# Ledger of designs, part 34: VH-VL binders against RING finger and SPRY domain-containing protein 1 (RSPRY1)

Target 1, 184 residues: RING finger and SPRY domain-containing protein 1 (RSPRY1), of Homo sapiens (Human) (q96dx4r300to483)
Amino acid sequence: LFLKEGRQLTYEKVNLSSIRAMLNSNDVSEYLKISPHGLEARCDASSFESVRCTFCVDAGVWYYEVTVVTSGVMQIGWATRDSKFLNHEGYGIGDDEYSCAYDGCRQLIWYNARSKPHIHPCWKEGDTVGFLLDLNEKQMIFFLNGNQLPPEKQVFSSTVSGFFAAASFMSYQQCEFNFGAKPF
Key: E = the ipSAE of ESMFold2; O = the ipSAE of OpenDDE; V2 = 0.75 times the mean of E and O plus 0.25 times the DockQ between their complexes.

## First folded at step 23 (VH-VL; framework fv_gevokizumab)

Design Z4 (from Y5 with heavy chain V34M, light chain N34H; at its last look DockQ between E and O 0.48; V2 from the best seeds 0.00; counts 0 for: pae E 5.8 > 2)
Fold by OpenDDE, look of step 23:
Structure Z4 (fold): chain C 184 residues (1-184), chain A 120 residues (1-120), chain B 107 residues (1-107)
Amino acid sequence: as target 1 above (184 residues)
Amino acid sequence: QVQLQESGPGLVKPSQTLSLTCSFSGFSLSTEGMYVGWIRQPSGKGLEWLAHIDWDDYTYYNPSLKSRLTISKDTSKNQVSLKITSVTAADTAVYFCARSPYWGYYFDSWGQGTLVTVSS
Amino acid sequence: DIQMTQSTSSLSASVGDRVTITCRASQSIYSYLHWYQQKPGKAVKLLIYWASTRESGVPSRFSGSGSGTDYTLTISSLQQEDFATYFCQQSYDDPYTFGQGTKLEIK
């Protein structure tokens, strides 16, 4: 039995007014489909497909949200340029030392191909997942419908800057990204 | 039944290295999600977390003491070791080893502790 | 570091009493809070984990509650064997930190 904290979907401490990030169609796995507006991704392939956004975070505090469209296996979080997505081998975000990912389907956090459980329930369609990157404190924080997890810090032993919002998708999974286009 | 037992030198001189060993039974540190940690308690004071080691040989340290701490395990012997370098009187405490069965968040089994006194 | 404060260092009570021990975190720890019992000469015992989940074998008279920064351990009807020191511990952020303890003594 776990006591759930109040759900606050707004993160007021993050200034995202200048961010026009979108999914990078030039930094995407072969079979991942990105919407024309660059804010939605869908995997129609049998491979584990990945994508990074267009905006590189080198300093400060950043936040974005994802709306879960399908509730299957996805690994969503942060990855640097050094992170290698090998879709044919099943490598995605969180499978190397340069990325960390939240998995709401399997209720796992991924880093360096290592997983640990988190206490969030499985995500459902329509859920909002929050992703906070604090380079000042060298931590990542994941949210599910405003419910906060403990900070993840391990990735910063390998890298301290150059992070992109990133996601990996199993077959027939889809999510929508909000990089500030809509209020959080 | 899960059991943990600490062993140490009892007395250590200042500037020396303190070596502690935790011997345990009833579980394996090769099991996923299993952690063994060290916690100390100075006389009349609260508990202080020192370090963790997990089944996959990842180590976690209290940042305030990281430079002086080394935790290691011998899974085959069911032992976890802690070394503390450059000890001072401030390191005088009862040292506990404890098991965390769920990724190091809480400790469900503790040893009885071993007193270590740092004195010249 | 997250500071855990047990404002009551010692508490006197009688058998049968309802006892409440409080623990406050310097920041929200989102229920990453655990309670322990310590008796002299005995191993520390886990009582409650995740703020409100009772460890196996722990009597039902022990309960945990709270959220955010404030948490409470409650003993509904104090028994003789419950006189001990109780500690809270947060695991939201490293380093994990403990409260200073509350010693429950016989009145």
Scores: ipSAE 0.852, ipTM 0.914, lowest interface PAE 0.6, mean pLDDT 94
Fold by ESMFold2, look of step 23:
Structure Z4 (fold): chain C 184 residues (1-184), chain A 120 residues (1-120), chain B 107 residues (1-107)
Amino acid sequence: as target 1 above (184 residues)
Amino acid sequence: QVQLQESGPGLVKPSQTLSLTCSFSGFSLSTEGMYVGWIRQPSGKGLEWLAHIDWDDYTYYNPSLKSRLTISKDTSKNQVSLKITSVTAADTAVYFCARSPYWGYYFDSWGQGTLVTVSS
Amino acid sequence: DIQMTQSTSSLSASVGDRVTITCRASQSIYSYLHWYQQKPGKAVKLLIYWASTRESGVPSRFSGSGSGTDYTLTISSLQQEDFATYFCQQSYDDPYTFGQGTKLEIK
């Protein structure tokens, strides 16, 4: 376990050091607001709104964090480009075979529109949620304030690489992403 | 009253396919979060999880045995079946079926078990 | 695979004794740990799930504790009907794995 916790970003063939990433204002559902610095998002609509970040990860072990700004329903995790944001149908991250998401409000893990409970308490404002993607072992690991859940592997039956950090927000929900610019 | 009962052939020759059936009553496999699975115990050894199937027809297999296992269900008969191909003496064991009403994490009701011996 | 080790394969005790059975995982399993009782000729019985939660109908003399890699099943005052084999099981990662069992025998 210590080996995985010591890796903030992985080295790649090109620019494999620390990589600045932000929410992609060109890869976002219709009604999501993204802050000027690109690290906060909130939903201003009565629909379930989604976004992916600017960096695609295709090898190695990667980690990012989110600070919970509002403690309501959000689904945060990893998605490939093939994940479709169907906001008018209530579909978000974790609601297809190309994405997997952590829900700290309802205490659920989402994959392919199916959920299962997790043992973390409900998240609260100020909590730090961690998201680890291990493309070597084909697993995703979620953390709440450093507390680790069992690895999630189901999404790798449909895809093995090409993931983006991603999130979906219920009305008026908000969080702040840290892709490595701040110490973990 | 929740009950599970295993049925199997008792004796199977090497290289053949072992077929097992779990018949159950007192619960529905259509209940969200409900799993039924198979665990075996070779003589004098510990328990080994083999497979389970969930309420939504998703199947889960022990990776070391996956190429030889097939689990299926028949909801109209309240049955779950397991097939193990190309059996050897290492497959001699007592086979249990068990249910998990909580997403497969633990098994709250077990059958009595059925002995299957693989012998020439 | 996560190895589950029960260091004692056989344990002798008398009625009324306090008995502890230990289970060690090869890595942290975060309380995804369950305890079962097996008697000859009877179905396997769930005793404890999520390390410490007692299943309905299980006598209060049974308790579970532990965290990380180290887990314990305790029988506070052993009864005649408690002589059986006890297994731990983890469901943290696939495949689910069991300890080899601890057989509790009459002293």
Scores: ipSAE 0.145, ipTM 0.673, lowest interface PAE 5.8, mean pLDDT 84
ESMFold2 (binder alone), look of step 23: mean pLDDT 92; pTM 0.940

Design Z5 (from Y5 with heavy chain G37S, light chain S31N; at its last look DockQ between E and O 0.36; V2 from the best seeds 0.00; counts 0 for: pae E 4.2 > 2)
Fold by ESMFold2, look of step 23:
Structure Z5 (fold): chain C 184 residues (1-184), chain A 120 residues (1-120), chain B 107 residues (1-107)
Amino acid sequence: as target 1 above (184 residues)
Amino acid sequence: QVQLQESGPGLVKPSQTLSLTCSFSGFSLSTEGVYVSWIRQPSGKGLEWLAHIDWDDYTYYNPSLKSRLTISKDTSKNQVSLKITSVTAADTAVYFCARSPYWGYYFDSWGQGTLVTVSS
Amino acid sequence: DIQMTQSTSSLSASVGDRVTITCRASQSIYNYLNWYQQKPGKAVKLLIYWASTRESGVPSRFSGSGSGTDYTLTISSLQQEDFATYFCQQSYDDPYTFGQGTKLEIK
């Protein structure tokens, strides 16, 4: 949720009100299974399936983590409502100008269907991947087990706010989200 | 063999627009991950990165100078250009173009530079 | 902006000496650090990228090391052609920034 420990939302905007962050079963592509608690997703089809979470980030600094359950291809990061991944045209997170994603299997950062390599090793089951969105500095930072990459800024040329945590899953891939309910 | 060569006006008057051209050979602007960049060095000082343009036409600018900079490329001519508007004496420098073969993370080939002096 | 500091602006040495040039970043840059050599009248030459990877064609006497904020370029046995100015540069965050340079001179 927020970079500073103990906060779900932006540092400046939200006192510790009750906010339920989870994967949005109404904002998901057709074949993605979402757990009853809304924090785990699995693709049960031979397809590339996507989801956004339930809350929209418009200001401040935000952070969430993902635990890798399977080590295959997933694209996890941030997307606005304008991202078209719920369209049957094969869009995933990072495949348009409204989203940016980390791929720990292929060691890539995705933006606008372009990729660039990153220096993290391939992720493994049990790894913790961190996702920071800084709307003050207009940057996104990805972490693997606490090791951070250079900030990503390209998405801010197309959009400046209105981001959701989001993910895309190749066949039979699975991960678990932590939006701040568990300590980072 | 990768080669880059800068060309520019030599002398430009204050408040005018400085135009620079990088002509190159031995690589393609369309190769994935290739960036071409402009870097300058005022006399007796360090290097300052100005801008780059990538294989997919995205542009990147030094934030402190962004409002005055325009980088562009002409793939058919193997050229990258830089324009700097509203120049002052602070823009007097040797201007280099350089290639990154790897997403802008390092510059493996440089031109020899061209001196531009801003003076009345 | 990430400030890159080379605390020594000029350094004198003899052929055969071991030389170390240091560079400090104002924040951690996670090994996104490059070293360049500049000689008068010549194009700038890449020596080391990602803190420690030697560019093709660069003699093995050049090596880079360091992490976090502190990085070094080492020339293990100085040759006469190594007298030049050396710059560090970070490629971690925009704008990319360079150190002020360290000029290596004949003693």
Scores: ipSAE 0.307, ipTM 0.724, lowest interface PAE 4.2, mean pLDDT 85
Fold by OpenDDE, look of step 23:
Structure Z5 (fold): chain C 184 residues (1-184), chain A 120 residues (1-120), chain B 107 residues (1-107)
Amino acid sequence: as target 1 above (184 residues)
Amino acid sequence: QVQLQESGPGLVKPSQTLSLTCSFSGFSLSTEGVYVSWIRQPSGKGLEWLAHIDWDDYTYYNPSLKSRLTISKDTSKNQVSLKITSVTAADTAVYFCARSPYWGYYFDSWGQGTLVTVSS
Amino acid sequence: DIQMTQSTSSLSASVGDRVTITCRASQSIYNYLNWYQQKPGKAVKLLIYWASTRESGVPSRFSGSGSGTDYTLTISSLQQEDFATYFCQQSYDDPYTFGQGTKLEIK
């Protein structure tokens, strides 16, 4: 998959743990349930529910992980404040130009409501998905159990900063976030 | 059936502009996820990817040749064109166009190639 | 750029032989590796994509394996029509790069 020029791979990762990022109960769709510790989300509604974390990334290299609790449709990745999560209309992360998402169920990457395939197998319960945001190189890299995909760079044509970890959930889907509370 | 066919001048003088055309059938470059690429192979050497254009008219170039390459498409004619400026003997090669149906991940269909010789 | 190396430029084999062709990337390409067959006067043919997925219409005797930086194309039982040049290509990062090719010749 080709994206815009300037691709350089970086393996540098910055832990979000120092900032104690968590899912933002104040920046969440109406029917998405967030755990009391702010690290788990579950959708009990029929709508496509979304959430952003509390920490905004404006510079540097950042990494977080998600443990797949249920293996259904979720779109997990990065979104800016400009990203619109319209749950009733089925809009989630990756459905606008200000977000990009990994979908391990359908084996897709989502950006601007467009999907492209990736070679990872479908995620399973217990799998770990990694999310690297490199604002220096203007790239996002997704991982499944340590296996990385090619960098995603398209989102940076629309925005270059102000990213949040974010996720959208179909009905009865659940995942757990690790922003550094546990070793990666 | 997907088919691609390259056409070119055969011979080009140094410093001139090389123009190539890829005519294809069996698919549309308006289809999401479809890319058409130019790839060349100098005699006795390996293949070199040059450029591609996608269904949304986004162009991508090999960084080593970007300044000299221009790729474009005419969807209505099912054609993709490549221009290479300021050619030298190093640009002598068989030039292929190839389709990528899956977002450029692989080339599932190739033309037979057209030989271009740069010589005075 | 990611360099793709096929250390064996030429290989001689007989019909019926099991043949393996290797390809090494200068860095991990995480299975974004494709194999092609090239014959003179014919269009290049895609054999394997994503390291191990056989393209439609490709005989089952062709298989791909590998991970990380090292990949292998295997022909389980060489047929007469399989004498050709085979090359690998990475699609992990741009620019896409190709191996130098391995010419499979009849012994």
Scores: ipSAE 0.779, ipTM 0.880, lowest interface PAE 0.7, mean pLDDT 93
ESMFold2 (binder alone), look of step 23: mean pLDDT 91; pTM 0.935

Design Z6 (from Y5 with heavy chain Y105D Y106A S109I; at its last look DockQ between E and O 0.58; V2 from the best seeds 0.00; counts 0 for: pae E 5.5 > 2)
Fold by ESMFold2, look of step 23:
Structure Z6 (fold): chain C 184 residues (1-184), chain A 120 residues (1-120), chain B 107 residues (1-107)
Amino acid sequence: as target 1 above (184 residues)
Amino acid sequence: QVQLQESGPGLVKPSQTLSLTCSFSGFSLSTEGVYVGWIRQPSGKGLEWLAHIDWDDYTYYNPSLKSRLTISKDTSKNQVSLKITSVTAADTAVYFCARSPYWGDAFDIWGQGTLVTVSS
Amino acid sequence: DIQMTQSTSSLSASVGDRVTITCRASQSIYSYLNWYQQKPGKAVKLLIYWASTRESGVPSRFSGSGSGTDYTLTISSLQQEDFATYFCQQSYDDPYTFGQGTKLEIK
């Protein structure tokens, strides 16, 4: 999935069936449960558990969505392979210079273990969260139910490409990913 | 309680460097989420954001002016400085400094401004 | 750059009037809009941030509304001290641009 930027916001979807976009069971912290179809994750541990998806984006404009299943603390966004999630120390996506994440429970954007508030209300079960990565303009944009936030640009000071969709989960948290198989 | 005050040269010759200082009291630029920025207003014109610096030394510049601007801070003196190189008459304006406690999102407290004229 | 337009540069009104000042962005700014008051000889004062949230100490007669590209500041019962110039400003994307101002004058 990628978007064309212009006078009006538009997007195009890329067929991902030949790539098999899903959560990567081989790129996941120790205690995270991933569904059989690879699109849903749940943490049953006391630690902050993380995962990256199977597809690395190097160019263009990309978009994916997540459905909030539980409304607790999750940090969802984009990370490169250099992002090291340390589940026993509570470090996840957005807690280093190689990742940026949206937290709809605490109403925060995370980068390099710094947080800042955002205007969106706390997410609730059934909400749709969108994640846009624009590698042409070097920005990330987060959406809650179609309402977008200001572009995030700071992660591009450390890296310019090689991003994966990624997420981190507090205990008992769960969400479902949509990389384009369902209409947005 | 919280105050900011701009100081500058008043008059600067073209091609020189304009140096401005914002001295403040009642808050610390070391407080997380706090920014101090510079905004200017030419006579009878609108406001133009120039730059700000945050509590963690990150700097942010108006892209159209970035090559000419330098913002810096001295936390021990409660001061933020702005330098504008190679000034022209177009840089004649009232210069304000302002605080944002809200990650640069809104400027809640402003100085009263200082006029800088660029003239031979 | 996101252009902020205040189509009215000057308004005349009387004490007690309801006044509405408008601001339009050249693209959607998703409620990242602030309102400021400027008086001669006084510091610029923040009134409203995030389109509708009143800054502490600002009288309740000031309110903000709007979404997308169109935003308004309303003064429900104008007081003598409210005669000033009002600026909108977007904080959605750098550079953080301002409207040109609306001067509110005594009839």
Scores: ipSAE 0.160, ipTM 0.682, lowest interface PAE 5.5, mean pLDDT 84
Fold by OpenDDE, look of step 23:
Structure Z6 (fold): chain C 184 residues (1-184), chain A 120 residues (1-120), chain B 107 residues (1-107)
Amino acid sequence: as target 1 above (184 residues)
Amino acid sequence: QVQLQESGPGLVKPSQTLSLTCSFSGFSLSTEGVYVGWIRQPSGKGLEWLAHIDWDDYTYYNPSLKSRLTISKDTSKNQVSLKITSVTAADTAVYFCARSPYWGDAFDIWGQGTLVTVSS
Amino acid sequence: DIQMTQSTSSLSASVGDRVTITCRASQSIYSYLNWYQQKPGKAVKLLIYWASTRESGVPSRFSGSGSGTDYTLTISSLQQEDFATYFCQQSYDDPYTFGQGTKLEIK
């Protein structure tokens, strides 16, 4: 695990180089738009829209990054298949016990509909958010431009495997995902 | 005004269970983000975090003492309780309860503390 | 566990002095560091949280700085009421741990 100063994060994991995850067009809210290459999501609706990726993490350590395209409200992190996204009711990632999310707009961490503040400044367009899932240590770690937050552990009281990279978007928000297609 | 006040037995015999109560006012433990925790300080020594409980009844324990600690809350009475089983002389200390607000990880208001001596 | 070290257990200073108290973590705690003031017979007082944010009601002469493993509490101009023991505390990972304290005494 190597953290480079600046806006780049480097995690050398052999398994990451062989995995080609993308946003799952078959596991997405009705009004969320996914790019053709499956690495960008944009919400053009007034509802809180969500998506999970195609790859399920059952063991080991995994990492992905998101580039902030718009700096509005998004909840990005990890969710299992048991996580329920209710876009019409405003429920997304982090609003149940089977998911946990980073919110760089409101500077919050979300789990089981609970929020707590973090010390990261509000994310800006062009910022890189990192998402580390360590199933060995049962922790999630969020990064903003290489700066890490305290590990999140509560979600593992409800589930210990079967996580997907996932994100929820407020109206007109957009971000780009890197699951290893580009160097971190 | 936010206030916390600890109460305890003052003296406990070895191997017995120590029961502490924190009574507070000026805030509610039903408010999202609020924590109430226990910290102790042996005479002439530093502070040791023991446990805390949040508004949603999640409990957090110091791993080194987890097997002996039980923290609970009674929101209707504005009280938080801590039990420590199988006490020894090493548990002699001033015990503080403190509140952590929504921004969470710092304790912004402390009680005056209550001295507990473990002695036969 | 993360160990918090205040290498200076006691410090003597005079009113009006600039005082610096240091705290070191055994690993990076990424600014999740709080400072407290303790006086005999008084409730512990929060001074700084998140390394550099001053708690409401705390005089402006108190400031916090630092990153990674090294943090500093600064009193720009020491007042008579500032003679006390000061503790740092990390809130990066459980268990939350405190430094051993620095007692600030009158010279």
Scores: ipSAE 0.515, ipTM 0.821, lowest interface PAE 1.2, mean pLDDT 92
ESMFold2 (binder alone), look of step 23: mean pLDDT 90; pTM 0.924

## First folded at step 24 (VH-VL; framework fv_gevokizumab)

Design AA1 (from X4 with light chain Y30R; at its last look DockQ between E and O 0.67; V2 from the best seeds 0.00; counts 0 for: pae E 4.6 > 2)
Fold by OpenDDE, look of step 24:
Structure AA1 (fold): chain C 184 residues (1-184), chain A 120 residues (1-120), chain B 107 residues (1-107)
Amino acid sequence: as target 1 above (184 residues)
Amino acid sequence: QVQLQESGPGLVKPSQTLSLTCSFSGFSLSTEGVYVGWIRQPSGKGLEWLAHIDWDDYTYYNPSLKSRLTISKDTSKNQVSLKITSVTAADTAVYFCARSPHWGYWFDSWGQGTLVTVSS
Amino acid sequence: DIQMTQSTSSLSASVGDRVTITCRASQSIRSYLNWYQQKPGKAVKLLIYWASTLQSGVPSRFSGSGSGTDYTLTISSLQQEDFATYFCQQSYDDPYTFGQGTKLEIK
């Protein structure tokens, strides 16, 4: 996880040079496939599969990006350790009070199993989704190809720290994560 | 047809609690995406958003007034209530309730407002 | 908080005129901007939401445009019933904030 630079973001810079996050193969639902380098996830199962990254955010401002490989239903965002990853029950990121997710397929924001529409068009293959977590301001901000949505703040009524980048995937969905390994 | 009507005391003494009620018809506050909010307008000043409540009983407050505001709903009565504690002359205003059909992003129906004067 | 500024507090015009009312935000509100009409003794009326979408039932002579920080409400041909106060409102971030209003008066 890194702070996004060179775009319309005016947040405090944090030294993240020594931090390398990846998808956590030890914190993943049963049938989600993680690439060897830990930056790509694919769901080949019929269940809603989830994963969290390896880095826990307890303070500061953090940013990562996802490249949409397939344009189906995925819920990508932030989740704490308390978030439920119950693939057989259909729980995903944003389905509890400890997570919030962006859904570019259905054009929704998810929190505590509630959804609200956003104005972004449906994501397409090759699109870049940005995820900003600002624990100082207690807000999450989602981007599609650099276009910013209003900040999401509801999750911070339940928790204020301990967030992981996280994602849930419907069947045959795939995306690639960039936690700073590549320039944003 | 969507209708909203505010009711209040008209006159409140300083330091007391102002209680307002919004009675509405033509829609239900159990419908997903529906919000009901309170906005006030002091004489000669602009509109100020105070709070709103959604169909799922989530409440949203203006941070500058949050400590003094309590919004609640009674879905069975089609009513939304607002309480403002420790009122001062600065709270003298016309108070409006309004409905948002789309997650609070805009208010498409308003009441006519009720004047509340804070005076000793 | 995001400040909404309507630099013109009052505007005089005649029936048939093209009228433009401007609204500026202190920061980008990314089209989360609504326009309202207020008349004495009547309920506030929503005209435009999301910067440019005309509310159902509102005459087509009303239109909204803009992006970023600058937005405009346009009445293509002013009618007698259009003399009122007009407010912009942002819903990008809480607290939601309104412009001070522009009173459109008969010349």
Scores: ipSAE 0.865, ipTM 0.918, lowest interface PAE 0.6, mean pLDDT 94
Fold by ESMFold2, look of step 24:
Structure AA1 (fold): chain C 184 residues (1-184), chain A 120 residues (1-120), chain B 107 residues (1-107)
Amino acid sequence: as target 1 above (184 residues)
Amino acid sequence: QVQLQESGPGLVKPSQTLSLTCSFSGFSLSTEGVYVGWIRQPSGKGLEWLAHIDWDDYTYYNPSLKSRLTISKDTSKNQVSLKITSVTAADTAVYFCARSPHWGYWFDSWGQGTLVTVSS
Amino acid sequence: DIQMTQSTSSLSASVGDRVTITCRASQSIRSYLNWYQQKPGKAVKLLIYWASTLQSGVPSRFSGSGSGTDYTLTISSLQQEDFATYFCQQSYDDPYTFGQGTKLEIK
């Protein structure tokens, strides 16, 4: 889980069982369904629904993955508590200055409600998407099936720590989170 | 069609501020994904990216030069400006402006360049 | 900073030759690599973006390839108008650095 640096990747596995890393049922928009084990979310509404996980990362280098269950529009990444996704109709993770998100359906990176294209192909069911947060170098890195994108740094102009894994879902979209319980 | 034209002072004395203007036509500076940037080339040398500004007024600077650079735009005039403070002989170069309708990932249209010489 | 190295600063060739120009990045740039052509007195011209995609209006004799740290521009049958200086540029991480250029000259 814990990436140390550079082109030669080394890491130590962090035991998350005592932290209970999962999606936070108390930090979700109204119409998002969260599985009993807390690792899968599905939107059953016509609105853009959002969630943050239970753990806050304040230092170091952190990594999590999601499995794409449906290949539609989702925005998945990192957000602080200041991200106001529950108070904005049509706004989700990556739509304010306190969050940054990867969109594998439309091939976009979202920050502050602005998007830019990325080189990855559209994601498909079964794909693995990776999310790295490096609080030492102040960067976020997104991966599709192990292929990384350029580092994203813009969110660090507004905030430098206190991030949660977070996601937003278009109607009928679904994914499953892996915070380290399964091997990467 | 897309055209960009740089204008500048030609000659600047050391320690002064260099001001450059890019005037353009054939595209809108307000269109999503449009960036306009500045690249320079010292005589007989390679190209150096300086800065760019996007359609939503976000600015991006070469970190090694950021303290001396200011980029701005005037959408109503179809202009982008660059200022470089405290110039030295190392700032002598041909200065290009360039457009990207592709989020700054590549610049598909360039001006002809304008030479700026810093001499005492 | 990501350093972009074009190991050949000058290359001589004849009309009709197949020419390759190489570019190496100091770290992987994941195909965020562009190729530009520069002639004296002319605007710089984009040829290739994202390592291998041909810019609209660029002749098909130009092609790009490579991955990771190593990238190549190929001109399959050199024409008179292709004698110029060629720059690679990475758009992976700021500052967005250029190679020092490869000047293609008439043999």
Scores: ipSAE 0.236, ipTM 0.705, lowest interface PAE 4.6, mean pLDDT 84
ESMFold2 (binder alone), look of step 24: mean pLDDT 91; pTM 0.927

